VHH binders against q6dbn1. Designs and how they scored, part 6

Target 1, 243 residues: q6dbn1
Amino acid sequence: MRCISCREEYLPRNAGTCKECYVEAGETEEELKREIDDLKAKVAFLRLSSSLDHGTSSTSRSFTDVVLIASEDNAGSPPIPAHKSVLVSRSPVFKAMLENEMEESLSGTIKISDVSYDALRTFVYYLYTAEACLDEQMACDLLVMSEKYQVKHLKSYCERFLVTKLSPDNSLMTYAFAHQHNAKHVLDAALSQIVENMDKLTKREEYMELVEKDPRLIVEIYEAYLSKQVNTAAGGTSTSKTS

## First folded at step 20 (VHH)

Design R1
Fold by ESMFold2, fold request of step 22:
Structure R1 (fold): chain B 243 residues (1-243), chain A 124 residues (1-124)
Amino acid sequence: as target 1 above (243 residues)
Amino acid sequence: EVQLVESGGGLVQPGGSLRLSCAASGYTFSKYAMYWVRQAPGKGLEWVSEISQDGSYTKYPDSVKGRFTISRDNAKNTLYLQMNSLRPEDTAVYYCAAGSYRPFNPQKQYFDYRGQGTLVTVSS
């Protein structure tokens, strides 16, 4: 029989596809399922709140009703116009700020300190599109923003990017960064790198600085390491080399 | 909502003292090294002190060493700067800032949060 996918001859048990194409189809199916899950999460993120007027209105207007200003760039930063409905739908923090008649809701201006114009612009673009162009610095800036404004979808996006950039050389500072921002996925990945390279890392300047300035973080690293060793020993299958 | 609110600035004569406070909220204060930075009129931003997360390590530039003392109270989420023997060149807006760990440029100090500042004027 000839395979309908690759045109190669194959055994009759493979019902119109060869063994290699059947296995590849199964692997492709699993990748497509992952892509569907990712798209479902993006759609859920982009959905506007059902408590907003968009669910009871047929308006197609795109008039902005709020501006965001990056205070780190001082008076030189242009305002970034936005829609309150988008902000409140993506962020519980903006929801509380804008729905409870706080100063920002009344003035129509949200001042965001300690963020560059580029980071704020990229953050707002993500709120509208669920997409951002990341580099290492931007991923850190947006992760901080995502924690501050409780934008979980963006936080996950930044975490996945940071894990791809993880190396033994940056693992201590990546752990410290993730610890500061409760970035569990990055924290766990960085800890794995630290455990695998402990002898090398104890000689680095970053390690010595942490011992002096933030020794509780070092203690937490060793506590996690010891907990992992106890769990391995409790598993009861280890063999060890003598001396 | 993350806030850093400075207070205690004002007008003081040369040789005088001021104590600045910074009230922190909306984040885990004890996870951050804290800093005071200042900006004099017509000048760039200048670092004036650093204190570690548990308060056990402090650092100062020569321009303020011996005159300024940074401290923190993690139970009250408050950062302090005691400024003694003030000089006219100490006139500036003083900001408190929360230091961030960053994995890709570890020699550069990043701040996740900074306050709005409090003005200190030292003149006769």
Scores: ipSAE 0.573, ipTM 0.822, lowest interface PAE 1.2, mean pLDDT 82
Fold by ESMFold2, fold request of step 22:
Structure R1 (fold): chain B 243 residues (1-243), chain A 124 residues (1-124)
Amino acid sequence: as target 1 above (243 residues)
Amino acid sequence: EVQLVESGGGLVQPGGSLRLSCAASGYTFSKYAMYWVRQAPGKGLEWVSEISQDGSYTKYPDSVKGRFTISRDNAKNTLYLQMNSLRPEDTAVYYCAAGSYRPFNPQKQYFDYRGQGTLVTVSS
């Protein structure tokens, strides 16, 4: 019988498609479903239109009604104009700030400490567009901001980026960062790297500093490693033949 | 939602003492090394003290060592700075800050959160 997709001959197991095309179609379906779910999340995130480009035109003003300021020290950075409706729609934290007659709602100014101007500008741009140009540093900055302002869509975006940049060399500090910020997907991926490379990682300066300053994190890693050994021993007892 | 609220600042004469407090909320306090930093008028931020997540490690620059003591109470989500033998040069806004791990630039200390600060003025 011939496969209706690739037209190769096959055994009649799979409704007119060969095994390779049948399995490949299932894999493609799962990938498309994941992409559709990602697009649904992006559409839900962008409920309000993004029109910040009007705020830069000499002939168009976008009627912004709030400014964000990166107030690290002497506040030398320019204010970032924004719309309260966009901030409120994207963040429960901005909603609480702007709807409850707090100082920020009355003044029209939101001061954000310990953020660079570039990170704040990129964060605000993401709130409007669901896009950001990430590098390793920016992804960390935006993940922290996403947790602080409860912007789940951005947190997921940053997590996916960080997983793609994960390597054995950065796995220990990536684990520590993810643990600190409850980034579970990144945490699990980093832990796998650590467990597989533990003997090399225990010789690194970062490991020694964690042992000194945050030993509970190290204990947690070893507990995960020992749990894997117990599961391997139990699985080996039930699945391995003695020789 | 994340808040660091400093208190205990004020006017004090040289040689006096103050105890600063920092109440933390909206994040897991015990996962962060905590810092006191200060900004004198017309100057940038400078580091004043560090305390590890469980409080077992502390560090101070020479300018305050022996005079300042950092401590924390993780059950109460509170950071403290005991400042003794105060000098006019200690006049500054004092901020508490939460230290961040970073995977790609370990040479820099990053802070995820910082409070609004409390003013300490040391003058006759």
Scores: ipSAE 0.592, ipTM 0.828, lowest interface PAE 1.2, mean pLDDT 82
Fold by OpenDDE, look of step 20:
Structure R1 (fold): chain B 243 residues (1-243), chain A 124 residues (1-124)
Amino acid sequence: as target 1 above (243 residues)
Amino acid sequence: EVQLVESGGGLVQPGGSLRLSCAASGYTFSKYAMYWVRQAPGKGLEWVSEISQDGSYTKYPDSVKGRFTISRDNAKNTLYLQMNSLRPEDTAVYYCAAGSYRPFNPQKQYFDYRGQGTLVTVSS
């Protein structure tokens, strides 16, 4: 029979499509599903701002324009203008900051410490658009900011990006970073990669550094490694008994 | 909200001692290596002490080694810096900072959080 998709001859055991085309179609379907879910999440993130417009006239007057300023080390960086209403809608931390009588609320100026101008600009842009151009460093910076200001959508966005950049060479430090910032998806992915490459990674300088400075992480890594080894050993014994 | 609040700064004579404290809140203190950094007038930020998450590891630059002691109390979310044998060149604003792991720039120290600082003036 000829495959309806690729028109190549395939064995009649397959329902209209060859095995390769079927697998490819399945992969495409899964990719589309992920894209749809991402779009839905983006739309949901952006819609949160509309619910604030229905609040009483008195609360709207309190959310005037605000400027964000990167840390004092960047004293030459221009302030980044924003709307309090947008900040409040996107971040519970900003909500708490701006709804109380804190200096930030009164002055209309929020100082953001230990962030570059570029990172802050990108962060603010994301709050408006749910989009960011990321490299590895920016993704880390924004992940930290997302954790600090509890912007869950951004955190997830950064995690997904970082997972795509994961390699054996950066897996140890990625794990440490993810652990520190409660980035679960990145942590799990990094840990998996570490366990698969344990023999190589234990010889790296990063490994020795973690042993010295943060041995708890090393213990966690070994626990995962041992768990995998035990499971593999158990699975191998079950297949040998059925032959 | 994440806060780091330094205290204990002041005026001291050469050879004197000060103890700085840093109260941390709004994040998991025990997940971070902590640092003291300082900035003297007209100078850049200088690292002066490092302590690991559990306090088992400490490091100092040669400029303060043997004179400064960093410690932490994770139960109190507090970082300390005991400064002995103070010198005029130790005059600076001292900041506590939470160190961040970074996977892509291992040679650069990153801080996720830093306090507003406390002024230490060593003068006769």
Scores: ipSAE 0.842, ipTM 0.941, lowest interface PAE 0.5, mean pLDDT 89
Fold by ESMFold2, last read:
Structure R1 (fold): chain B 243 residues (1-243), chain A 124 residues (1-124)
Amino acid sequence: as target 1 above (243 residues)
Amino acid sequence: EVQLVESGGGLVQPGGSLRLSCAASGYTFSKYAMYWVRQAPGKGLEWVSEISQDGSYTKYPDSVKGRFTISRDNAKNTLYLQMNSLRPEDTAVYYCAAGSYRPFNPQKQYFDYRGQGTLVTVSS
């Protein structure tokens, strides 16, 4: 009998497909399931709130009703026009700011300090599309923004990117960054790298600097290491009392 | 929402003193080294002081060393800058800022949060 898919000869008890093609179809199915789950998460993130009121604080040909301004310096970065409905749908922080007659809701202007224009523009683009072009610096900038504005979908996106860039050389500072921003996925991955390379890391300049300036972080790294070792050692048989 | 709110600025005579405060909310204050930075009219940001997370390490540039003292109260989520022997060159908008760890350029200091600033004018 020949396999329907690859046309190779096989035993007939496998209903027209060989074992190898059946396994390959199963692997393809799992890839498609992951793609479907990712698309479902993007759709859920991109949904708009059904109860949002339309703002009239500004007029434009694109019907935007709010502007965001990066205020790194006194020089004017261009304003980034946006829709209140999108902002409040993506962020509980923007929802609280814009629905409750705050200064920003009345003025139609949101000023954001300590962000570059490029980072703010990329952040707003993500709120509309669930996509961003990341590099190492942008991923950190957007993770910080995602914490500030409670955009969980973006935080997860940045975390996945940062895990792909993790190495022994950057593991200590990646741990410190992840701890600072409650990025658990990145934190756990960085801890694994730290554990594997502890002897080398304690010789690095950034380790010595942390001991001097932020020794509590060093203690937390060792506590997390010990907690991980206790958890991984918890299997196996218990000792029972005899007579 | 994350907020850093500076206060205590104003007009003061040369040789005078002023104390700045910065009230922090919306993030874990004790996880951040804190900084004072200033911007004179038409100039870029200049570092003025640093204090570590637990307050045990402080650092100052030569221009303010011995005149300025940074402190923090983690129970009140508040940062302070005591400025003595003020000079006209100290005229600037003063910002408090929260220092960030960054994994890809550890020698550069990044700030995750910065306040709107408080104006200090030293003039006779």
Scores: ipSAE 0.589, ipTM 0.825, lowest interface PAE 1.1, mean pLDDT 82
Fold by OpenDDE, fold request of step 22:
Structure R1 (fold): chain B 243 residues (1-243), chain A 124 residues (1-124)
Amino acid sequence: as target 1 above (243 residues)
Amino acid sequence: EVQLVESGGGLVQPGGSLRLSCAASGYTFSKYAMYWVRQAPGKGLEWVSEISQDGSYTKYPDSVKGRFTISRDNAKNTLYLQMNSLRPEDTAVYYCAAGSYRPFNPQKQYFDYRGQGTLVTVSS
């Protein structure tokens, strides 16, 4: 029979497609499913609880009622205009800040500490669009902000990006960073990378630094490493008994 | 909300002592190495002290070594700095800061959170 997708001859064990095309189709289906889920999540994130058609355009200063200021050591960062309704809908922390009679709610000014102007601008842009141009540094900055302001969608967005930047060389510090910020997906990916490269990583300066400063992380790494070794050993013994 | 609040600053004579405190809230205090940094008038930010998550590791610059002691109480989410034998050059705003690991610039120290600071003035 000829495969309906690749038109190559295959043994008719499966209806209509060869094994390779079937696998590829399955992979494509899974990818599409992920994309659909991501789109659904984005749509859900962008839903405003307020009936006010507040234009999602970050560029329109129209009807802004709050400004965010990056309070770095340098006095003079330009204020970033925003809508309270957007902030409240995207972040429980902003909701709490703006629903109370605190200075922020009364003045219409929110001072954001320990963030650069660029990071804050990117953060605010994301709250309106669910998109951001990320490099490694920005991803880390936004991940921290997402945790601080409890923006779950942004946190996931940053985690996905950071996983794509994971390498053996940065795996230890990525693990430590992820651990600190409760970034589970990054944590798991980094841990897997570390376990696979354990022999190389134990010779690195970063490893020695963690041993000295944060030995708890090293213990966790070794627990994972040992678990993998035990499981591998157990799987090898089961195949030898069937011959 | 994440908050770091420093206290204990004030005016002291040379040779005097102060104890600074930093109360942390809104994040998992025990997951962070903590730092004291200071900024003197007209100068940049200077690192003063470091303590690891469990307090087993501490580090000081030569400028304060033997005079300052950093400690922490994770149960109280509080960081301390005991300052002895104070000198006029120790005059600065002192900040408590939560250190962050960064995977891509390991040589640079990052802080996720920092307090508003407390002023220490050492003068005759």
Scores: ipSAE 0.861, ipTM 0.953, lowest interface PAE 0.5, mean pLDDT 90

Design R1
Fold by ESMFold2, last read:
Structure R1 (fold): chain B 243 residues (1-243), chain A 124 residues (1-124)
Amino acid sequence: as target 1 above (243 residues)
Amino acid sequence: EVQLVESGGGLVQPGGSLRLSCAASGYTFSKYAMYWVRQAPGKGLEWVSEISQDGSYTKYPDSVKGRFTISRDNAKNTLYLQMNSLRPEDTAVYYCAAGSYRPFNPQKQYFDYRGQGTLVTVSS
């Protein structure tokens, strides 16, 4: 019997598809399932929570009713126009701010401290599109903003990017950053890499700074390291002792 | 909602003292090194003091060393700055700020959160 896809001979038990093509199709199916789940999450994030469905796109800046201003820059940062309905739909923090009798709700101006104009613009673009062009610094800036404004979808997006940029050289500081911002996926990935490279990392300047400024993180890393040593040791009955 | 609220500023004569407080909420205070920074009229932000997460490490620039003391109370989520022997050049808006770890520029100090500030005026 010949395979429909590659036209090579195969055993009849595989119903017209050879073993190699059958395995390839299975892997493609899993990749598509992951993509569909990602798209479903993006659609859920982009939906508006109000009775009106207008203003779901980034081109809805006509009829804007609020502006955001990056306060970290000196005078002259351009205002970023937005829709209250979009902000409220994406962020519980903006919802509390804008649906109550807050100064921002009445003035139509939201001043955001400790953010660059570029980071704020990228953040607002993400609220409209669920997309952002990330580099290492922008991903950290947006993760911090996503935590501050409780934008879970953006936090997940930044976490996936940061995991792809993880290296032994940045693993200690990535762990510290992730711990500080409750970024569990990044935290676990960084910890695993730290544990595997412990001998080299304890001699770095970053390690000495953490020992001096935040020794609790160092204790946590050592506890994980010792647990790995116990779990990977060969033998009958294991007995652990901290040295 | 993350908030840092400074208090305790005011008018004081040269040689006097003030104690600033910063009440923190909406984040895990003990996970952050805390800082005081100030902005004098017409100038940029100047670092004034640093305290580590557990309070065991403090650092000051030469301009305030020996006159200012930073402290924190993690049980009350509060940061303090005791300012003694105040001078007219200490006149500024004082902000508390929460320091951030950053994996790609570790030599640069980033702040995730900053308060609105409290004005300290030192004048006869």
Scores: ipSAE 0.593, ipTM 0.832, lowest interface PAE 1.2, mean pLDDT 82
Fold by OpenDDE, last read:
Structure R1 (fold): chain B 243 residues (1-243), chain A 124 residues (1-124)
Amino acid sequence: as target 1 above (243 residues)
Amino acid sequence: EVQLVESGGGLVQPGGSLRLSCAASGYTFSKYAMYWVRQAPGKGLEWVSEISQDGSYTKYPDSVKGRFTISRDNAKNTLYLQMNSLRPEDTAVYYCAAGSYRPFNPQKQYFDYRGQGTLVTVSS
């Protein structure tokens, strides 16, 4: 039979497509599904909760313009204008901050500590667009901000980026960072990388630093390593019995 | 909301002692190495002390070594700095800060969170 996709002859066992085309199609389908899910997530994130309780006219007036100011260490950084309504819709933390009669709500000024102007600007931009130009540092900064302000979509966005930047050389610190910020996807990826390269990584300065300063992380790494070794050993014994 | 609130600052004479406290909330305190940093008038931020997550590791710069002691109580989400033998040059705003691991640029210390600070003035 001829494959309907590649038109090559294939063994009749496969319904209409060769094995290769079938696999490729499956991969494409999975990619498309991921893309669709990502788009859906983006749309959901950008959707201004219209639930402005239209009912209490007074609450709508409370969501006036706000400015965000980066940390005092940047004395002189320009304020970043934003809309309270956007902030509230994107972050439960901002919602809590701005719905209460706190100084931030009254003054229309939110001071963001320990963030650079660039990071803050990028963060605010993301809240409006669900997009950010990331480098490694910015991704980390925004991930931290995403945790602080509970912007889940941003966190996921940053995690995805960081996973693409994962290497054996940065795996230990990536793991530590991910662990600290509960970045599960990054954590899992980093841990996998570490386990695969354990023989090399145990000789690194970063490893020794973690042993000294945060031995709990090392214990967790070894637990994962041992688990993998045991599983590999168990799998190897099953294949030898069938020969 | 993440908060770090420093307390215990004040006016003290040279040779005197102060104990600073930092109350942390809104994040998992025990996952962070904690730091004290200070900023003197007209100067930049200076690292003063470091303590690991479980308190087993501490580090001090030479400027405060032997005089300052950092400690933490994870059950209370509180960081402490015992300052003894205070000197006029110790006059600064003292901040507690939560240290961040960073995969990139490991030579730079990053802080995820920092308090508003407490003023310590050492003057005769």
Scores: ipSAE 0.860, ipTM 0.953, lowest interface PAE 0.5, mean pLDDT 90

